# Miniprotein binders against q9bqp7: the designs that were tried, part 7

Target 1, 240 residues: q9bqp7
Amino acid sequence: VPQNWFPIFNPERSDKPNASDPSVPLKIPLQRNVIPSVTRVLQQTMTKQQVFLLERWKQRMILELGEDGFKEYTSNVFLQGKRFHEALESILSPQETLKERDENLLKSGYIESVQHILKDVSGVRALESAVQHETLNYIGLLDCVAEYQGKLCVIDWKTSEKPKPFIQSTFDNPLQVVAYMGAMNHDTNYSFQVQCGLIVVAYKDGSPAHPHFMDAELCSQYWTKWLLRLEEYTEKKKNQ

## First folded at step 2 (miniprotein)

Design tp6
Fold by ESMFold2-Fast, scan of step 2:
Formats: sequence, C-alpha cells, structure tokens
Structure tp6 (fold): chain B 240 residues (1-240), chain A 81 residues (1-81)
Amino acid sequence: as target 1 above (240 residues)
Amino acid sequence: SDEERLKELIRKAEELMKRAQELMKQGDPEKAEELLKEAEELLKEADRLAEKLGNEELIERAEYIIWKAEFLMYELEKRQS
C-alpha cells in the first residue's frame, strides 16, 4: 500500500456531456519542465522481470539482426507507431477541412487492424492531449478520450509485430492508462470524469486488433500499482 | 493425448521451479540450477506440443511459464556472479 495514496476518480465530476462542452476534441499541448512524465516514471522503476524481459529480447534481436540491423529495426518500429497515432488522430478528428488525408498512412495494415474497434468509438473528447496531476506532480500525453461501446474511456493505441503479444508485453500499458486517467480526472483543464480504460493492440498484417477493456474496478487496482511506481520513482530521485 | 501430455509437462516444470526457488532461498544455488535445467527441458517439449496443437490458450500458457523459468535462471546467474 502506497504511503501517498490519492483517489483515481473525482466524485465532483460526471462522465455525461454538458451543453457547455466544446464540440471539437481538446488538444492541450504538452509543456516540459522538471515534472516527470508517466513514461519516465515507468522507465525508471521497471521491475526485475521487466528489465530481464527487455534485456533478453534485446540480446535475441541483436543476435538475429546485428547491431546496425537492430537499431534500424527499433527506429522503424517507433516511426510506424508515430504514423499510426497520426493517422488515428486524423480519422477521429471531427474537423471540417478541405485538406486531403495521407492515403499511404490511412491504408496501413495497422489501420485495417483497428477498423472493427473504430466502429464502436464515438463522442471523442480529447486527442493527443496533455494531462497533469497537480497534487501528485506528474504529466502525460494521452492518445484519446472517447466513448467505446457507450462507455467513456482513456484509449491507448499500441502496435505489435507479434501475432498475439505476451501477457508480459502489456505490463506497463494498464499503468500508463490509469496514470493518464487519474491525472485527467484532477486536471483543471478538463471537466469530465473517466472511469474506464481501453488498450488496443493493432497488428501490422491487418489481423483484427485485440481490445483490452478495463472497467472501474480494474482501473482502481492498477491505480494502486501506479502509485507504488510513482513512490519508488520519488524515493529513487531523492537518493541520487 | 498431446493436450494431457502438455499439461503434465507444465505441471512438472512448475514443481521443479518451485523447488529450485526454495533451494535458492536456502543457499543451494548448485542444486537449484540442476532443477531449473530439468524444468527447461520439459518446457522445450511443452512449447513444441503447444505449437503442434495450435491451441491459442495453451500456447500463451506455455510461453508464460517459459518466461518465468528464464527469469529464475537470470536470478540464479546474478547470485553466482
């Protein structure tokens, strides 16, 4: 149990839309300072299991591809993920514009992979938007906040090279989602409540994406684990 | 059946890994290493059978147990280094 426990949900907020809510999704820019990001906290507090998995994967890939091949592979994976997120932001934006979309980005296997998920997504409230937890002092950039099958969710889009990722490969994804959720629920730039999460794993070959839905109870369980990681980060920073 | 054989291989490997963890806690890394190597051989056969069966659930289960065994070997190496 974390010493600096704080609730993930804000009882003063509702998940229902207000007449005063903007019709265009929010996109608050991320401003960097000394406040740690969710990704930095998670990277600097990896468990022994996560460190082992990452190092073993890295060793295997270097053996197969060589050092230069491994660097090229990882650069391509990052670039594909970035393009996938850009394409999704474009697809989900309700903006009326005469600008043509990048056809190559929209026709990727990853976009084909998520088509059946996108059919169930509506009521987009935020896209590529910054969140800050003012009390717990962390920041993040979330992918999307929208209704999935009628429930308001923080949605995190992931790309995967494997047919089905190991359970372990999603280790920090639930923590990332609930960290964004808790920040948004207590960020004065937002007025609504999010109680659910969704992790969508898309595949390069166009195979149907796997949705991992997180209800309020599961989000609360992962929130406690996130608070422990944040506590570990704070303690480690004080001791260095 | 192959499915029953797979489940038995995983069960035996988990028992060996549990015993190895207890031996590591008791300060006997050499015996722990022997048990982990035995578990590894069982898990290699389990992985082969899971792939042959094409059962997604069993493949995931086998992969997870293999990962756990690899982690224990990693911890053992750290204690010996």
Scores: ipSAE 0.000, ipTM 0.226, lowest interface PAE 10.8, mean pLDDT 78

Design tp7
Fold by ESMFold2-Fast, scan of step 2:
Structure tp7 (fold): chain B 240 residues (1-240), chain A 81 residues (1-81)
Amino acid sequence: as target 1 above (240 residues)
Amino acid sequence: SDEERLEELIYEAEWLMFEAQYLMKQGDPEKAEELLKEAEELLKEADRLAEKLGNEELIKRAEEIIEKARKLMEELKKRQS
């Protein structure tokens, strides 16, 4: 079966709201099994150059911060990202009642950074929701599906402590977004079609977040690259 | 090392080219051109390092990415005209 046989968009679906669509955003839990996740596929198929640069960055950070300092730094980055995603889910969910501690999270620089983006976000269809491509056999957990400036998008929220995001952490982000998109478009748990992506990079100091919008053509281009990565993963798995 | 520097230059140039393609799609050709020019400078340094290392595989890889950057700049110029 050639790679071109697997389309990213489902011709039997519309991105228009359906009257029967639930008013509450979908949140399908991720089930652990032997099916690979998008993040695992991407991590296991990094190019030699990506692996080398990631290791180089790690060595430089260890040299600057020490081994314990590096461990603390990476733990803090992970925790800040987790809290940022939790805050966004709370903001975008009509069913969520914010607790006092959640209110403190909403005052972070990252949340301030995305305020101008959030004003353009409406019609939330899914939050922290599992997707599975039934034919290509991969799974993922997407952050958000909502309309951005009137276009239905898979939205991925990223944090950056520096004004410029880390090159290593952002290179595969378009592949991640289109992988989720293709899975959702072919997942029977969802009834709508998504053709656009949005990667939002939020800054710790509250500087305005950078939105990276991906139209249908760009998504199709990255879908081809994702299919190559998935094929590479499958071949590597056979050789283990 | 020169080998590590070469890999850094290649990766940074590829990222700049990705950003430039996105900006071209979003209707910001001036910023796209700026990023492509920066990528070209990084790729010139990468090509010089590949030659210095005398590795035919790395030289070919650098040349292939340089050709990709040239095609993107050509596309940008066509969209502006």
Scores: ipSAE 0.000, ipTM 0.201, lowest interface PAE 12.0, mean pLDDT 78

Design tz1
Fold by ESMFold2-Fast, scan of step 2:
Structure tz1 (fold): chain B 240 residues (1-240), chain A 81 residues (1-81)
Amino acid sequence: as target 1 above (240 residues)
Amino acid sequence: SDEERLKELIEKAYELMERAEELMKQGDPEKAEELLFEAWELLYEALRLAEKLGNEELIKRAEEIIEKARKLMEELKKRQS
């Protein structure tokens, strides 16, 4: 077993509410730093298979849509995802800002898609909030921390269109979730423990979203894989 | 109907996967890969339709076939190394 393994969970913390917990969800801003983000680590340590499959998908889409069509398609996918996240933050936040500014955004197909998931979400503790693992020296910006069906989860919201984009870091989504979880559990800005993850894939046409729940054991398994990716990133950085 | 469309997608995906496996045996991994990509796209559309229908058996079926396609792609990668 490698000497540099670190636990994902912090035994000094509880997932239960306490008197020091804020009444509103935390939203700690992401500070610019030389410390790598979860996204950067994952992007720079993609496997040869991941790189190949992504490039093949890109070339196939360019053949079907043209270069300008492909750029417009990817730009639209990005914008839809951004709007979806903004709508969810507004819905889960005590603020009513988004409802006042853009009612149509709240009625998108993606929002219809997640309604059955949202009814099981409560006890929101963090929204669009920065996390840092102080010992392993990485940062991230997580979407949401809330209770899903009674379990405190790091929740990651994803959008999908038809046909679903072929391999857009979906196989790295569990790694992203556990990286945020481990960081939050060791970040002094937070006082609670998260042991579960949830990846929610929402559909543009309003079809029911697909929830991928990750229990503590599964999170621990993916944490081991995340540590290997982080080690690979650190080694590549030393050789540059 | 959505159910008929789902069945068509699954049947076509199976045909593409069978042809891909045959092409791998014949030493044509590039063509096999193209067919597996096409099968994968059809299977994800089938999964979405199964979810829309709320049919747990069809969702499970689509997921099982997606996993089978993933294993075929891994075998293809071993043969290209």
Scores: ipSAE 0.000, ipTM 0.160, lowest interface PAE 13.6, mean pLDDT 78

Design tz2
Fold by ESMFold2-Fast, scan of step 2:
Structure tz2 (fold): chain B 240 residues (1-240), chain A 81 residues (1-81)
Amino acid sequence: as target 1 above (240 residues)
Amino acid sequence: SDEERLEELIFKAWELMYRALELMKQGDPEKAEELLEEAYELLEEAERLAEKLGNEELIKRAEEIIEKARKLMEELKKRQS
């Protein structure tokens, strides 16, 4: 159990739509701050084993591609992920202005991969929006909050290349989702309650994306693990 | 550890299924079927290990990957028709 436990859900909030809710999805900008981000916390609390495996993967890739080739490969992976997120934001935002080039971007293999998931997504409440946990002092930028198959979810979009993932640990994805969820549930910029998560892994070749749905019980389990990672981060910062 | 091996088995199975899909697209269904069978074997091992560890989340993940392999096998059978 973490020493400074705090609940993921806010008993004063509801997941039901309110008449006072905005008609347009929320997009609160992320402010640069000394407060740590979810991604920073997770990156700096990787296990020694995760660090070792990442370094071995990097060494192998450099050996195979050369240093310049490795740099180009990682840049391309980052760019593809960024474009995928931009395309999804455009698809899900009713206020987004689409141009011919944007429409062509929407035809990528990754977008083809998620089509069957998108059919079940509606009631978008937030897109590329900043969250802050005012009590636990962390921030984040979540991808999407929308109903998936009728349930309000924090949705995180992930890309995967054919053989091997780049640098992102799939096992930390549930921690990202619940960290965003807990922050949003206690952030005064939002009024609603999210109790479910969804991680969608999209594939470059257009093969069907894999959805990983997280119900309230599973979210609570991962929340405890997130709190332990946050505590570890705080202890490491204190000693550095 | 057993937990590390479980993750390794699941990742390897996922990789094999992805390669099988690529082989189907290249017109090599026999090789794709071989890889799917290998993936199934790894997932059965992963399920046994997850059950031994009492990890319901990892058992559920293994089941999801098995379901994905079934769908790829079904697609392969349709192409043969």
Scores: ipSAE 0.000, ipTM 0.092, lowest interface PAE 20.8, mean pLDDT 74

Design tz3
Fold by ESMFold2-Fast, scan of step 2:
Structure tz3 (fold): chain B 240 residues (1-240), chain A 81 residues (1-81)
Amino acid sequence: as target 1 above (240 residues)
Amino acid sequence: SDEERLKELIRKAEELMKRAQELMKQGDPEKAEELLFEAWELLYEALRLAEKLGNEELIERALEIIEKAYKLMEELKKRQS
């Protein structure tokens, strides 16, 4: 059980649309701060299993591609992920703001991969938007908040070279999603309540993306694990 | 015991993976995919048990088989495309 337990959901907020809700999706810029980001916390508290998996993956890739080839490969993976997020923001934002976006970004295999998911996404409320948990002292940049099959979700878009049909195959991704959710639910820049998460794993070859839906109960379970990781991060910093 | 449970999980996962590979050869990708999903679930449970036991050798074994399952799923997805 985490020592500094805090609830993920805010009882003073509703997930229902409100007349006071903004007409365009929110995009609050991430500010430079000494407060740790969700990604920093997760990177500095990786399990021994995660560290070992990462090291084995690196060794295999270096054997296959060479050291220079591995660096080029990782750079290309990062660039592809960035372009995928830019394309999704373009698709989900009002067209008038994003008319200058490259049309070729919309034709990638990753975008084809998510078409069946996008058909079920509506009511976009936030895109590439900063969140801060003032009480727990962490920040993040979430991808998207929208309705998926009628349920308001924090949606995280992922690209993958390997199929990930199970949520456990996405490792820390559920923790990232609930960390953003808990922050947003307690961030005064937002007025709505999010109780569900969605991790969408897209594939380069256009194979159908795997959606991993997280209901309120599952989000609460991962929230407890996130709080433990945050506590571990804080303890490590006290001992430096 | 947890160690006995872990070995049984790995054994079952390997059987499912072998059967999935046979189904792929027979042209039944939907059934192959279901078996690979089941195998992956068992393998991640085995990995969690190996971590609980603090046994580096068993962690390594579980991770090797998980990597094999990923490769089989990649082959399956290529055939379905």
Scores: ipSAE 0.000, ipTM 0.199, lowest interface PAE 11.5, mean pLDDT 80

Design tz4
Fold by ESMFold2-Fast, scan of step 2:
Structure tz4 (fold): chain B 240 residues (1-240), chain A 81 residues (1-81)
Amino acid sequence: as target 1 above (240 residues)
Amino acid sequence: SDEERLKELIRKAEELMKRAQELMKQGDPEKALELLEEAYELLEEADRLAEKLGNEELIKRAEEIIFKAWELMYELLKRQS
């Protein structure tokens, strides 16, 4: 159990829509500073098993593709993910007119993959927006906050190329989602409460994306695990 | 000997992986994950011993089993999300 426990939900906040809430999704820019990001904390506190697994995956890919081929492959995976996120932000923004550049972003198998999920997404409140936990001292950049099937969720969009997925994202995805949720719930830039998470895994070949819904109880369970990772990160920094 | 220890580590890891697959079929993913994590620790030590011994055949065998354990753990965690 974590030594410095802090609640994920803010009892002073409501999950119900407020008439004064902005109709335009919030997009708070992420300010570079010395406070660690969610992704930094997770990368620096991977378990021995996760580190071993990632290193072996890397070595297997290098054996298959060569060193230059592996670098090209990982660069392409990163670029595809970036374009997918840009396309989703464009689709979910309240702007109605898509420019020619945006049309090219919408023409991927990943966007095809996620169409059935998007039909159930509405009430977008934040897109590519920075969060900061003022008490626990960490920051993050979340993908999306919106209603999924009527429930307000922190939504994290993931891409997966079958059959060679990047496994690190799979292990830490729930922790990333709850870390963003806890930060947003205590960040003064936001006024609402989020209690649910959604991880959407989109596929390059256009196969239907897999939604992984996290209810409040599951979020609370992963929140405890996130707090342990954050404590481990803090301890490692003291011992540099 | 290091070679005998290496072979024993691989054998134990394979047994843990078989048990994990059975638990996955029985609908007990938490216990399956625990066994796979234990298998990974054994395989990590096996890999270090194989490299120390400089035996290419044992290194390749350890890597093949590690890759199989990776596949099982990935499938398990993907289902739990």
Scores: ipSAE 0.006, ipTM 0.212, lowest interface PAE 9.8, mean pLDDT 77

Design tz5
Fold by ESMFold2-Fast, scan of step 2:
Structure tz5 (fold): chain B 240 residues (1-240), chain A 81 residues (1-81)
Amino acid sequence: as target 1 above (240 residues)
Amino acid sequence: SDEEELKELIRYAEELMKEAQELMKQGDPEKAEELLKLAEYLLEWADFLAEELGNEELIKRAEEIIEKARKLMEELKKRQS
């Protein structure tokens, strides 16, 4: 499917940039049903190379940690990521007061890692919010929409452990961001348009997080690749 | 075989490096960075596997390509700074 038939940016929204009045960040709950999620589409359309890399990573980790150790490690990585996202939502939300457990989460190395990035984040418009592309028929749950250094971005927070990086979604991170962006730009629950993306990789040891900024041109290029993955997913569904 | 799979992994990393250099010349540093990061990850695994196999030629090749990847990443960061 040609990118020009399904553009990432919505021309109808270029005329709605000024919603004057500070509003509460949107948090639309995700109601998963038969419509595929961005994560599902990407997981079902991995390349042979990506499958090979993931399998080799698993074998290496099992060799180092043992089978039970590997399961404990992956469970802990998932939990740490969940806690990191919860802490960020609390920090960026003006409506929430930090609770005792949130205060403990703020002491993590991951939160220390992102402090310098957070100084450049303002104008939060959405947090942990569901998006749906009605025409292309997919859904997602984005982390954050806010201004980074004055530019409105879809922001995706990632955690990484050195020297044992968690690899499962690394290759497709830009595709996730643009998929969320395209969905939000065509979702009637939102009135604004986003043209930029930001992937922030936070580190467990507290070393400074790495921001990966995606301008409009780069987002458009990854959007084309996302459309190909979505087409591949749809085609595979027809065959079984 | 594990040795053949290792050779495939190294070849894939080299191909990513070549694509990254071409993207840098075309003025697409963001895509170049993505490919270089993937290549570095592949080469770390290749080095580990070559060490386990005791294949000195493959260890040397992986280390040489890692060095090239590091130099390209440094060049990319200088252009972004």
Scores: ipSAE 0.005, ipTM 0.182, lowest interface PAE 10.3, mean pLDDT 75

Design tz6
Fold by ESMFold2-Fast, scan of step 2:
Structure tz6 (fold): chain B 240 residues (1-240), chain A 81 residues (1-81)
Amino acid sequence: as target 1 above (240 residues)
Amino acid sequence: SDEERLKELIRKAEELMKRAQELMKQGDPEKAEELLKLAEYLLEWADFLAEELGNEELIKEAEYIIELARKLMEELKKRQS
């Protein structure tokens, strides 16, 4: 369906480790520039209905909490998410030093929520690392690339106040994961192939996180949807 | 109002899925795919609204039907291969 189809997987790459692979996870810094990020593309290609529902939710929250209360609520949600990601990056880093571990970051309910998932995570290759698709002209900052139950995955960590047992309840998160995957597979800063995705939804109360595993076939399906969103973004940019 | 809209979105999605199955039987997989994509879109909206309403029953209903739509779309793709 997309006019300019491009493959998600790179036939020149393998998911198996090689001797040139770094022993420490990659952390390439994100350079903010005019090249659109994955999150910007997704945000700017929301339908009128999606924008309406988001604005309606915002108005309801403001009505209930007040403008200052809503700002504090959204700031707290953002801060909790940031701390959760920082804790996971610390836990998954191969260097286990007491000086590098913050006890307060490691004892949250969200971290308790993901403990059973972390037991199945190994072979970390990238953490909080920038990706760029040079051909399709987009950038992103992925959370983690590691093996989950023996499969190399782009892993996206999410926090939620409400249960999300099905992948479809994560909104555009599957599109975000495959966008990062496609970019990494074609980014010269990386040498390996990722064919699977994992969205992990963690809960504040420590109840077990829901893992949403995406095999290669499912990733290919969402990749087509991502290409359509990217095409829509590009067309809007030209007409703006 | 939001709860009524949510239920209407789920109802519309189910109608589209039934019509898509009929079109698949009639040998029109392209039209069936269009309807399944529209159904999936409406169910994603329903899931979003269900979460905002905090209605656990409607959240589970929306998610279950979304999973059914995904399986139908997978069957459609296998038939085209």
Scores: ipSAE 0.000, ipTM 0.137, lowest interface PAE 14.5, mean pLDDT 77

Design tz7
Fold by ESMFold2-Fast, scan of step 2:
Structure tz7 (fold): chain B 240 residues (1-240), chain A 81 residues (1-81)
Amino acid sequence: as target 1 above (240 residues)
Amino acid sequence: SDEERLKELIRKAEELMKRAQELMKQGDPEKAEELLKEAEYLLELADELAEKLGNEELIKLAEYIIEWARFLMEELKKRQS
């Protein structure tokens, strides 16, 4: 896919606040569709190095925990991540949506970890909301769109567990964020323009979360890489 | 052979996941969830067998399909909630 043919930002959309913008965060359900998801595209186009590193980590963990211990560990990590996302959606949703809060979820180390980031988050526009790129034909489910330190961002919440290290920098988190951004900017269900991204890595022990801010220039650079991954996916799909 | 058993487990799991996706489109998320759980179980068996055989290609294939199943289950849960 040529870089200059499919821009990440929509020239027909303003990045300025609009009085007609919804006051309630959007939550568009993901349409049931055969169109590939961002996650699917990224999983099917992992580099040999990414696959090698992931499998090396898996084997190391199995050696330390045993087969059953590894399954329990990965299941618990997955569940903790899901609960963290659910808690964040609850915290950032309108009061009427927060009828029943799980106090135990709100007291988790991950939630403690992100408190200082949440203080800088306002103007929530979308939560756990589906996006579809009309022209490039891919879908996704983004975590959050909100202002971070005054800039409208696609925000992706990640969990990291210490003491067992996992090489997150080998994963496509920035590509995931820009893929959602490009889709939202070209999705008829949305009227605003997003030009920035934010990846927030929360820690189980409550240590301060690390925010990784992506400005418009950096988003454009990762968008180029996402387009290459999407092209690779399409080519592999045809040859299957 | 164990290799034939592994391929059969993967094939059955793929069929279950495709049917689950179709059921989700038809508005039957309850049956879709049942089929996804069955597919996930078969894929765990396939992953264990692939590791015993030492076939890295089949291990990677099983893992990719398991991640696809996890994605579908996440999508299903979000649509229900």
Scores: ipSAE 0.000, ipTM 0.084, lowest interface PAE 17.9, mean pLDDT 75

Design tz8
Fold by ESMFold2-Fast, scan of step 2:
Structure tz8 (fold): chain B 240 residues (1-240), chain A 81 residues (1-81)
Amino acid sequence: as target 1 above (240 residues)
Amino acid sequence: SDEERLKELIRLAEYLMEWAQFLMKEGDPEKAEELLKYAEELLELADRLAEKLGNEELIKRAEEIIEKARKLMEELKKRQS
């Protein structure tokens, strides 16, 4: 699939703020269907090299923690990530009514880690919101769309437990961001254009989070790589 | 075959180095260092296999990649300091 036939940016959309934009961030629910998700595509198109690296990491962790310790570790990583995203959604969405507000989650090291990033975040447009690329037929659930230092970004929040390595491949994070961006830019549920990405890596110990900004040129480069992964997924699915 | 295994080890090491470069650019030097150390382990194995096979082209390729990994590690150390 040539990138020119499926551009990441929609020429029919403006990147300028619209005065009629809703004051409440959009939160479109992700519906179950046969259309593949961004995460599914990425998981199913790992190279043998990526699978080997993941297995090597897994074996090293099992050696250090034991099999039961590794299971405990991976469960805790998943739970902490989920809680971190829930806390961020709560912080960025004043219109949200929480059934139970866990004050300890708001005080976590991860939340402390991102405080300086949050100071630069404004104009929140979407939170935990579903996107679908109508032409390429994939879906996703993005974390956040907001202005970061004056630029509208798809923002993806990541947790990192130092000194332990990430359980997920960090190489695919930019692909995930641009996949959401391309989908949102071609999704009729949204009226604006996003041209930038931001990956924020938060640390468990509260040390300052690392923001990884992706400008339009970088996003276009990763979009090409995402299209190749999507094509690979489609071909593998046909052969099953 | 041993030649195919050697090529796979070199390819895997190159992949890990590319991933490390990305992580260095994106501000995760600790993970980059881990990946570079792993790549170095694979390249040491590849170098030994290339010498046993006596393939001059593969020996040269392995040496070039080892030198590239060394330069990346030096750059990483500068950024961490």
Scores: ipSAE 0.000, ipTM 0.134, lowest interface PAE 14.2, mean pLDDT 76

## First folded at step 5 (miniprotein)

Design g1
Amino acid sequence: SKMEVYIWFEGDSPEEFLKAILELLKKAEELGAEVYIFVEGDEVIIFIEGLSEEIKRKLAEKAKEIAEKYGVKVRIEVEKS
ESMFold2 (binder alone), alone request of step 5: mean pLDDT 77; pTM 0.722

Design g10
Amino acid sequence: SKMEIYIWFEGDSPEEFLKAILELLKKAEELGAEVYIFVEGDELIIFIEGLSEEELKKLLEELKKIAEKLGLKVRIEIEKS
ESMFold2 (binder alone), alone request of step 5: mean pLDDT 68; pTM 0.587

Design g11
Amino acid sequence: SKMEVYIWFEGDSPEEFLKAILELLKKAEELGAEVYIWVEGDEVVIFIEGLSEEELKKLLEELKKIAEKLGLKVRIEIEKS
ESMFold2 (binder alone), alone request of step 5: mean pLDDT 77; pTM 0.701

